# Ledger of designs, part 1: VHH binders against F-box associated domain-containing protein sdz-33 (sdz-33)

All scores and structures are predictions.

Target 1, 300 residues: F-box associated domain-containing protein sdz-33 (sdz-33), of Caenorhabditis elegans (q9u232)
Amino acid sequence: MATVPFPILCLPDFVLQKSLKLMGVVEHLCLSILSKNIKQLIATLKGYPKCFSFKFVPFTSLTVVGERFKHFSFRFDIDESSQNANLRSYTDEGTYITLTVPGFTVKHWIEHVAYVLCRNNSIKLVLWEPNIDEVYEIVKDMRTVEVVIVSSEIQSCHLLKLFPSLRYLGVYKAPISAQILTYNLLHLEVKTKVTLNDILISNCSNFSISGNDVSDKELNFFMRSWIKGSNPRLTKFYIRNSLRVRDPYLETVLFQNIDYIETHKKIYWRTFEISRPDGTKADVMWDPLYNSYFNMTVQH
Below, numbering starts at 1 at the first letter of every chain, in headers, positions and changes, except where a header shows other numbers; antibody chains aren't numbered by Kabat.
F, E and O stand for the ipSAE by ESMFold2-Fast, ESMFold2 and OpenDDE, each averaged over both directions (binder to target, target to binder). V2 = 0.75 x the mean of E and O + 0.25 x the DockQ between their complexes.
[cut] stands for letters that were removed.
Atom coordinates printed by the task and the answers are left out, and those that the model quotes come from them; centres of patches stay.

## First folded at step 4 (VHH; framework vhh_etentamig_d1)

Design s1 (from e4 with Y104W)
Fold by ESMFold2-Fast, scan of step 4:
Structure s1 (fold): chain B 300 residues (1-300), chain A 121 residues (1-121)
Amino acid sequence: as target 1 above (300 residues)
Amino acid sequence: EVQLLESGGGLVQPGGSLRLSCAASGFTFSSYEMSWVRQAPGKGPEWVSGISYSGGSTYYADSVKGRFTISRDNSKNTLYLQMNSLRAEDTAVYYCARDEYGDWLEGFDYRGQGTLVTVSS
């Protein structure tokens, strides 16, 4: 029972518009499936979310990112035989309401949510299983800007062919290839094993690495290479070291044969500045007690 | 200014309990996933637990499952960690961390000053 009479639909248009401005996203989605006029009216309101993320298996879900850091969470109840889907909208208390429209699939719901709430058709995909062709069919009319690979069965090179608008890629359990490393991504996040040579051949702007053990000697080599012109597109390089005992990075090793100045010193971080011969500067920051992270940000 | 302030740490005997609190300010607390991360002296950081923005979903490291409980009170902008059946291996500085979209492993936007938990053995 998708269409149900609702008292608010009987209000004069000027009162209805004022009432809609006081309602939340969930109410807007509910009302938009009841009336074409209400759907169009809601879509013209200002201050709606700009983007959303879509997660495939084990839970087919949709998260809409709102203005001022608000998030709206939806999940799908899919009938395996018909592929018809009901949308569950979750409240801050963990309760939900179920929206049902005869014949609606996951694709129809994504298109409806995008139309009502988002003028930006950019999406983030989180892929847990290698069902790429089915995923592509659902999102092919959207601009896929971010993909996160959680399954080792997914071929990352295939994703580059399917999603040419890809700017952000996370590789959490799949092997990383030279094809991915050399691609001109805005942001590459890797939680699988990465070597120093992988870092040096990378062509992304923002490179984030987690769960790796990168030594102060390796970071020194990387910084010296950067000073000499390596990684020309790099704007930020971040490492979160493995969750185990590590010797603290030694300042004398990190900056061996590098001219640097210390700009800040705190218990949880120290900040140093390094420079290229052309005057380009970068800020280097790390956790001096436990070596838990290393961050390098190029100044503009 | 985003601020996270941890409290509730202290000295406790093996098998004992402690409740940690994290007071958040400077951002809309209810819009963010939150995590607890610990770091023992001389060791790297270990993610302990995570909670969704609504509190409806909780996640735990295998080392603490069944012993620790994460919770939040969005009306008070406060994150909690109830720690039961404490072991010597739980000795660490515990940090509250803000996490966008619930990926604790992406690195945290903000981390507090920490609160020390010492389990005597």
Scores: ipSAE 0.000, ipTM 0.177, lowest interface PAE 11.6, mean pLDDT 73

Design s16 (from e4 with G102P Y104F)
Fold by ESMFold2-Fast, scan of step 4:
Structure s16 (fold): chain B 300 residues (1-300), chain A 121 residues (1-121)
Amino acid sequence: as target 1 above (300 residues)
Amino acid sequence: EVQLLESGGGLVQPGGSLRLSCAASGFTFSSYEMSWVRQAPGKGPEWVSGISYSGGSTYYADSVKGRFTISRDNSKNTLYLQMNSLRAEDTAVYYCARDEYPDFLEGFDYRGQGTLVTVSS
């Protein structure tokens, strides 16, 4: 299916720019393949995020997320004989529009989308299958700042070697290797089983864990270890417990053998402060009704 | 290849019971939180229940709390949903999904093909 031509291509640049600012991502993408002038003009528009997500699910999708454009989803339709790729955009009506450019492969589309919609070619990868080498060949000329591994096995040495500038890593499959845990990431997000020992050896700045059951005794041990100098790069630690309704964490257990002060007391949360001997402080907060989360933020 | 196969659905009268199962393959089942999600005809998907990777913690939507029980057998790579005191409004296609609270964007969270549950007289 071919895209529908837009009559606005005949408008003066000033009027065209105003018109383009009122259009959505699909319309911008359609117009960018019709004219080099429009492609350049669209690339200068504000409102697009610095980074776009590309999802490799046998090379069948990409997702554009942003405040202005929300959760738009595109899917690749690949001709196996020619490796030509068509980009499908889904509408709210349950139909789709196909964008076709002769000779465009998945790589051409990803480069085009990154150029048009993301000014510094920063990209996020969502990896479903362990075809890391094939993915790397497609994105090697772009700046991969974020990787999320959903279902594939992790060969951590290989992953980190291919993406040495990686700042954010999401791991939704376990077990998580010590190599990943000890790597100097800005942000590590984990949705699978994580032990206390895994937390203690982690070397990331922001550690987010979800779907785990963590006791107040385990959190006490972690906090006491942090006070003694563990996790020196840690700035934020967040854990979403899998149990939503349970007995509240006991303050006396959480802070056993810890000198702490309560800084804020509200109905839906309480905030406490703990300190290292060197004067470094951290704020601790949790859900006092259901223990659904635990949050610790280091004051630096 | 990640695969989730639901079974156990069927036609039951109000007040009846059904036990759904989900056979998982292609991934380390014991390392993932799992959930049941349903979609009634003409409605959007509704999260029903979630279970931690160990089975030690369970969560339920208010609409099913006290009537449904989620469980898992990590040695058999199988997820279960015991449904008691079924109501007409429980009529839906039931899907198992990876993650305790999956989003429904295609390819972000794996889900199965679903099993139909019809509650009517």
Scores: ipSAE 0.005, ipTM 0.172, lowest interface PAE 12.3, mean pLDDT 73

Design s17 (from e4 with G50Y)
Fold by ESMFold2-Fast, scan of step 4:
Structure s17 (fold): chain B 300 residues (1-300), chain A 121 residues (1-121)
Amino acid sequence: as target 1 above (300 residues)
Amino acid sequence: EVQLLESGGGLVQPGGSLRLSCAASGFTFSSYEMSWVRQAPGKGPEWVSYISYSGGSTYYADSVKGRFTISRDNSKNTLYLQMNSLRAEDTAVYYCARDEYGDYLEGFDYRGQGTLVTVSS
């Protein structure tokens, strides 16, 4: 039987929308570049990703995270003379499909992909190179950058000025500044060296630290300071110590001059409770065998 | 619970080679992107290499391109890093990491103890 040509773009909107719901991400992207009407119609479908991630490593890429563990990773092929970009979508077979639109830059593609596939106008930015100004020029017309991960040397004042809507910040390489520490973040994740003073001046709600060697005496001082009213916004404090290279934490040192109670005891772990004079309580746990972690969670 | 166990590190001469392995358990390994991340003493983590869930796409930091090769065996839930032409600046603890872009509150999540690579004459 001969195949009769049936242009999908000529279907009534109801029938077209029903057909679009049966198609995959690559098909949606291909069709969305053919007409403004199709682009708008696809955008009215329930978005694929819970979040949209723009990752800027040595190469410019973006990742769309769909439901049910489905990931779509795209890479840009940029013409240096025109700054026009092609979007590469990789298949399971290790080949790629190239999407080309005359005049499209990296910025046009990111806006297009976000509009078509992402209902939430929030973007995650990952910076592995010190190129914040170039990245800002690409994303500055996007409504919200809420999550930034930094693994390069970036000036803290400049970062906060460019992205005032930050909720989550990850700092992996650059030395952490007082401006970052005192900023009103919901989440601050640090994978670089911090001092006790850095912890005490922090104004974030959830503070996660890894790759550090914090002593039981320093944690005691921090807890005593918290009891006296330091870190008023803190809801969770987590530290992961460096590989098994330190003496075990002593309970008598951790809780020196602190009134505490043991709320739970099991063979492999114990939970303790400390309180502020106003009745605010916090749960404390640490790895008693290897001191690999220390966790403090404020009760609400 | 998600577990990642790195191995294969050790002392090696400049110009030598090592092969690192990462045994994964507690999740469907074939459904996740994986990366290698290293941390030199006193420095923050540095991304080294990435591999897609199928193995069809790989990317490398400029500092290791042409020298390192990332690969995976989904049937064995194992990630590999073949390191050739090693240099003193490659000295670091190497971690394998699961890429969880579905949870934008976290970056690369490497929960293994890491494996130490020392490049010295």
Scores: ipSAE 0.000, ipTM 0.243, lowest interface PAE 11.6, mean pLDDT 73

Design s2 (from e4 with L105F)
Fold by ESMFold2-Fast, scan of step 4:
Structure s2 (fold): chain B 300 residues (1-300), chain A 121 residues (1-121)
Amino acid sequence: as target 1 above (300 residues)
Amino acid sequence: EVQLLESGGGLVQPGGSLRLSCAASGFTFSSYEMSWVRQAPGKGPEWVSGISYSGGSTYYADSVKGRFTISRDNSKNTLYLQMNSLRAEDTAVYYCARDEYGDYFEGFDYRGQGTLVTVSS
């Protein structure tokens, strides 16, 4: 179903502008397909968040993260013969509306949504077993993109060739290729198993890991290696693991044969300082009550 | 502004059942993935179960798989945990937690005050 509440195109300009300011995201999308003038007016409205996320999954869907982290889920109904697509918008109640524009493909809808809602903000792409060539054809004209790949079976060399300016990458399947690990990313997020060797060969600036079994002995080895000059581009190393509490006595393992200074001790976190021979310092923090198992930030 | 209020805890015999509820307010409940987290006396917190914003996907810790069921009612802004075949090891304060980005390993930005579950004869 496609539903508009009233013939908004018949309203005087003053009333039209006031009415548009009172409407939400779904209503703005519905109205933006009615005319070029309405599309332009909606695109100039203030109050939309600066960041939106587009998720490419096997059934081709978009998830737009709006104000107050509200998720707007869109799916595409694709005509295989023409490749024309209708956009289905889901509500919090699990119902949906269908938006139709003659001749619109998935690419046209993504460009339209990005124009109307994102206004040249960074776009996050979540790729769930995608055809990378098809995704590239859709997004190649977009200025900014963040990519999250969930399958390690995706050819990493092909991904990096198509997106040579890639700054942010997420990997959700093991094993992680050395090509991804050694690439000079600004941020690498891993939600799968990593080995100590994977950590040591990584060349990213910000390395975040979730749900991994990295031991305190392995973290000790990593810190000793960092003190000796490993991971020269690293600015932040973060491990968010299951909600396990740091054993207060395990710091004897974590900092074994490392000179450290405890700078803060609170109920919610503890902070330690380690140093390289060249004077470069890093703060090591863990939170005993929350998901932060290990957090290391290089001081500048 | 964000409030999570747990209820339904109490004393129960081994093998018994309890149903926990979490009333959410101050945010759009249907836009967030939610979790149950527990903390046993003298132990650290343990993630128990998680549910997607729509309720279409559920996840469980191995220790509770097959015994506990997570569910939600978005029209009532309420999260539930049905706990069956309770064991002494399930004794803990149970917390309702909101996931910041819908990832069970990325963290929880809010949690409630908790409800105590004691499993003993």
Scores: ipSAE 0.000, ipTM 0.181, lowest interface PAE 11.5, mean pLDDT 72

Design s3 (from e4 with L105W)
Fold by ESMFold2-Fast, scan of step 4:
Structure s3 (fold): chain B 300 residues (1-300), chain A 121 residues (1-121)
Amino acid sequence: as target 1 above (300 residues)
Amino acid sequence: EVQLLESGGGLVQPGGSLRLSCAASGFTFSSYEMSWVRQAPGKGPEWVSGISYSGGSTYYADSVKGRFTISRDNSKNTLYLQMNSLRAEDTAVYYCARDEYGDYWEGFDYRGQGTLVTVSS
């Protein structure tokens, strides 16, 4: 609709933003190092991932990855004497370009990339080594760390103390400590073994499990416990199974001694509803063809 | 904010036809699978039909196969349901529903106000 031209549409910043929205991530990074004004304009664009992932493998080198369906791989060429770093940005074709700014260290580049590409000013850390103190010294003065993925043995108390704004945690090493399970996270993602007891003591809002083997009897016990008031903060419980590894989910085992209703809410899923005595309802669903997913979502 | 606005319902005789429309706004329509769900008075919701992001795949409940056709126009952010050979048991409020895309299937997260279809003899 073009009924009346608005003066704001004639502003140089607006015109630039419109052009920049049509460009890719590599182009945005190249332009962002040329001008403070362009850097600020790119940082205000919508459409980038809400959070960028930084991998420290080892802590003297860094790989930056984006969202799960897209990744933008960056690596550093570090001058050992000065600690000055050049950023290598990989293209879709697997080639790379080198970005150079005089005096930039690894920390300067992380700050710059996070500012330009992180839409909501939070960062995601991926820790492959038990090097949390070294990583903390790099990021402590930067953005709010709300998302951490741990693929190494980290002291749970120390992790929570260093990152008090932590809302999302991924854990890829067993066993999971009771301190993490009982902490009031918005999202806990686990890619390691969990027990029924781990599920029952969890205090997170969204609990995601991948690569685990939770039995139908254990899920039945969990659901019956939820009906009786366990996991009061839970909004979603999700299991992702390896493709075609799991035996089919059995309705008769899953809902033993539970009052339930089949709801047909999804086209290729079996969907059911269970209720608490107080009227709180949850949707339970799984894909019957592959049994790749089990999902329980609390309504409200 | 996500909005879904259904229209096209009304009173129709058995054997008649109606076309329902759903106007979507506040999200990238072409990135989501869409469904039609109906609810008859005093009954629970019943899934009716679903369509893939591109419109290349369509799915139907056994009760409506061969009678209903789901389609979409991604350029207009609009979902359609063509209902033919209507029966008294098709009487219900019809809802447009968005399926969440990604890691988790959360059921229908943005259902509209619905449009009433009454089939009377």
Scores: ipSAE 0.000, ipTM 0.125, lowest interface PAE 13.7, mean pLDDT 73

Design s5 (from e4 with Y101F Y104W)
Fold by ESMFold2-Fast, scan of step 4:
Structure s5 (fold): chain B 300 residues (1-300), chain A 121 residues (1-121)
Amino acid sequence: as target 1 above (300 residues)
Amino acid sequence: EVQLLESGGGLVQPGGSLRLSCAASGFTFSSYEMSWVRQAPGKGPEWVSGISYSGGSTYYADSVKGRFTISRDNSKNTLYLQMNSLRAEDTAVYYCARDEFGDWLEGFDYRGQGTLVTVSS
């Protein structure tokens, strides 16, 4: 835990493997820096970790979710020398373990964690202000499947060329290029202003918008366009409004010139169904009290 | 429940100064990196500044370097942003945000209500 006993390195391989299987992710990370043999043995145990996130600001953190421990997370903070990393569990906020590897760079830590914990070296990057070329040099040997860009204006051509495995993209600063919108992502998350035209040209499967002001008239136009065949890759479209200052969506405006059926009414929101001429159906739901949420999910 | 409450915003002349405060509760403040994020009218959110959990390291967006200073008082669970040499372009709602294991700002839980800073002509 706080101190890792060195005598564990003296156990026969069979006994060591059984002992490692009884330990958690935090203990595995602590032991993984002790020797090449231990690192390799721990790497063979990566049964359930699915992905981890690297946040590129001067402080670096990562998150791993285990299937048996819902909401289990740990934090791995690399210091300014990059030789030291402070490891903490989410549930043990007051306690940390310092891992020291002389000569380690940020790249070495990221590669080490990816090797030990991550299947297929799949990673998520959260980028606040770093130079994307510098970040790429650190992660180029890994599969970057998710990128979130917070404060930097996106160089869309450059980003897509550097990360061809990209499936999820988050964009938090305007403007959003047509190249990003038309790219065939599994999930595009936007936390900045978008227009109706931006929504209509989007080619992603799951499109989520936050902190935006899309009117019921604009949503009506979008839904009518979807019924006519627009956005053929779309499986989910949702809007989460971070501001609770908008006028309520009106059912009569939202569904004007649309044939719809109310499927049920819940305590704080309503659910409706719309259909394409080919029989494809979508569920539409919104929060009528706060207009904080609008969701459209295509049925399969 | 995680709560962040910003204060200190207001109307100020170009070249003026303001000090923003953020009172945190519902979590172990000293265990988290904290950030200031702003959103100008008609624009998306912009990260402004960050501070390590101990206060030993501070970080700034290029647009505010040399003008803004982030600090924290872990004994009072309070985050600060000292803003000097304010410009019209600094006009925005300023949010206090907790850094959460690779997640970004999520609705109402990880950022406060914000405090409006208006820099007049």
Scores: ipSAE 0.005, ipTM 0.293, lowest interface PAE 10.4, mean pLDDT 74

Design s6 (from e4 with D103F)
Fold by ESMFold2-Fast, scan of step 4:
Structure s6 (fold): chain B 300 residues (1-300), chain A 121 residues (1-121)
Amino acid sequence: as target 1 above (300 residues)
Amino acid sequence: EVQLLESGGGLVQPGGSLRLSCAASGFTFSSYEMSWVRQAPGKGPEWVSGISYSGGSTYYADSVKGRFTISRDNSKNTLYLQMNSLRAEDTAVYYCARDEYGFYLEGFDYRGQGTLVTVSS
């Protein structure tokens, strides 16, 4: 529309003198607003991320993680009457440039950034409040592959139904439910307390536990159960005990009634190997200095 | 295989200095953001400092700002942490970590075995 002004703050004069390959992310976002052809061309460039992380915190923010671990930080300035949003692009020094497009909402910006900077619509969500329905309305046309929940509540069945493409789930404060534990996730990270039974019923490939008092006797029971065929999808089981002082891991308790060998695979770590009757092997290791990490990795 | 090997830790008096090194192999070091993470006895891991793939951007935890300096030498595949004005609370095992998601998140895809720093008289 001829009466709608182009966003002047988006286009520094010096940007116009560069080739697209020599331009930065702000320039690519600005130029893609001006021209459908430029937008399509930029989207085909290599070096931008496969997905992006969108954080729903007290302010809304977008962090894009790309090839060579390039990180881009954006925040939204929302007009509550119109729900129109301006995008702020932050520098490492904490200054920002404001990008304005008439009629753009947070949803429009997320779609634009994902199209321009990410090769597909795969996204990661970080949720600080239990506002899943509101978040879903913004991201429903995209593939949510990762969710991290920092809130004290989770509606497990509802979450899994809204995000059927979910591969990674992090639960940092909410109690864990059987619905989540039995779901076929690629990665499950839990920072709240879990029981031995929770571990045994889990159906994820990578299970990470933090802030838990899992005893050596419970780990022994789990390993004996794994040897007998439990947790068939498991590739890695990881415990971080860093939030608590614990007694040293005891080899004699951990491997009671288990045939094992010490492998010395890592310097300054205790490393061991256990086997299933079918020949499947797993590496078991922990750090003897602080006993802060316990790791079991299935060999393929 | 990705390998990270830390060195340079030791016993130092309060107010002293140490320089930690991390030798990286098995990946294109210059393509990755790197971090230093520490873990004191009986405490959680604490992110300390991060550096961009080029070295053009550096980030620090509030507890170490003004005292620690992170740097890298991409030609030697080495990450450094210069620690000045050391305090008893800096006592920890220091880990070199390859950063997947950014420095304030526990998104490290690899870490080394660590190097012990003890600050005491």
Scores: ipSAE 0.000, ipTM 0.152, lowest interface PAE 11.6, mean pLDDT 75

Design s8 (from e4 with G107Y)
Fold by ESMFold2-Fast, scan of step 4:
Structure s8 (fold): chain B 300 residues (1-300), chain A 121 residues (1-121)
Amino acid sequence: as target 1 above (300 residues)
Amino acid sequence: EVQLLESGGGLVQPGGSLRLSCAASGFTFSSYEMSWVRQAPGKGPEWVSGISYSGGSTYYADSVKGRFTISRDNSKNTLYLQMNSLRAEDTAVYYCARDEYGDYLEYFDYRGQGTLVTVSS
């Protein structure tokens, strides 16, 4: 059900453009399903830079991401027999607005929302179940550049075959495979167990690790290996630790057999510099109070 | 600046209860889905529970379903987690997380310092 002023559809184009700029995203979507001319006019506004997230289970949803804190989330009510879908939007008061178009499936809604609201057709895909083929059929006409794997049943080889343009990958519940580690990713984010060998064979540019016990001795080995030329694509290596759980980082262990200098670049962080024989430098830093973060950033 | 401050953690006996709170500031709290995420010693972060911006829908990890209750008070910009029938396995640092994109992802950028919950005899 759409409740919008009908007379607005009869306004001259120049008046419509002024009126549309004063309306919110729900009003834009309501109007875009009523008229092809209005749909095209709203599409020129491109209020959001990208369609960010498509999630399947525990509910099917789509989030449109704007600048700063501006975003909008939708949920799909799917008719099991017809696969027709209604788009549901919740208000701050706990009520909801339902958008219905006869014959629209989840795929039709994603394409419509991307066309009307987003400046590009890129999407982040979140995979909770081993239903990758089913999800692929819904999003195959979108540019999938980011995937988050939350299920241990998803096959990495199959994922890379379906999404060859993948540049950003999150692995949160699945064991990390050599196929993923060696793939030419811009950013790899891991929440599962990571070994020193996993770090050493990684071919991503930005490697982010969360919730892992990488020891000071292992970090020392990794840094010495980097100095000798390992991980040539690496621009950033980042570890997020649990607060109040990790033992303090030990400078004497981390930099054993490494020529380093302390740079004092940040007030609340310990900052150091290490170098390769060819003059390439990297900044190594951590927060000494909580030991919440460990960062190694290659200077280019 | 977005800020989240967790409180209410502590030492509790198995079978006991705790109520965690998260005070939010720097954004329109009533416009965002919120989640609780925990991290046990030596483990990765685990999504625990999520709540819609109105409070009308709640979601739970299977490990806590039936024992934990998420709620929110939009007038006070506060998120809560009522934890009952606590087990040793619930020992973790609990983080309040803004679900910026409304998708209930298990990984969140933690905004607060977390609050430690220790369940032991």
Scores: ipSAE 0.000, ipTM 0.197, lowest interface PAE 13.4, mean pLDDT 75

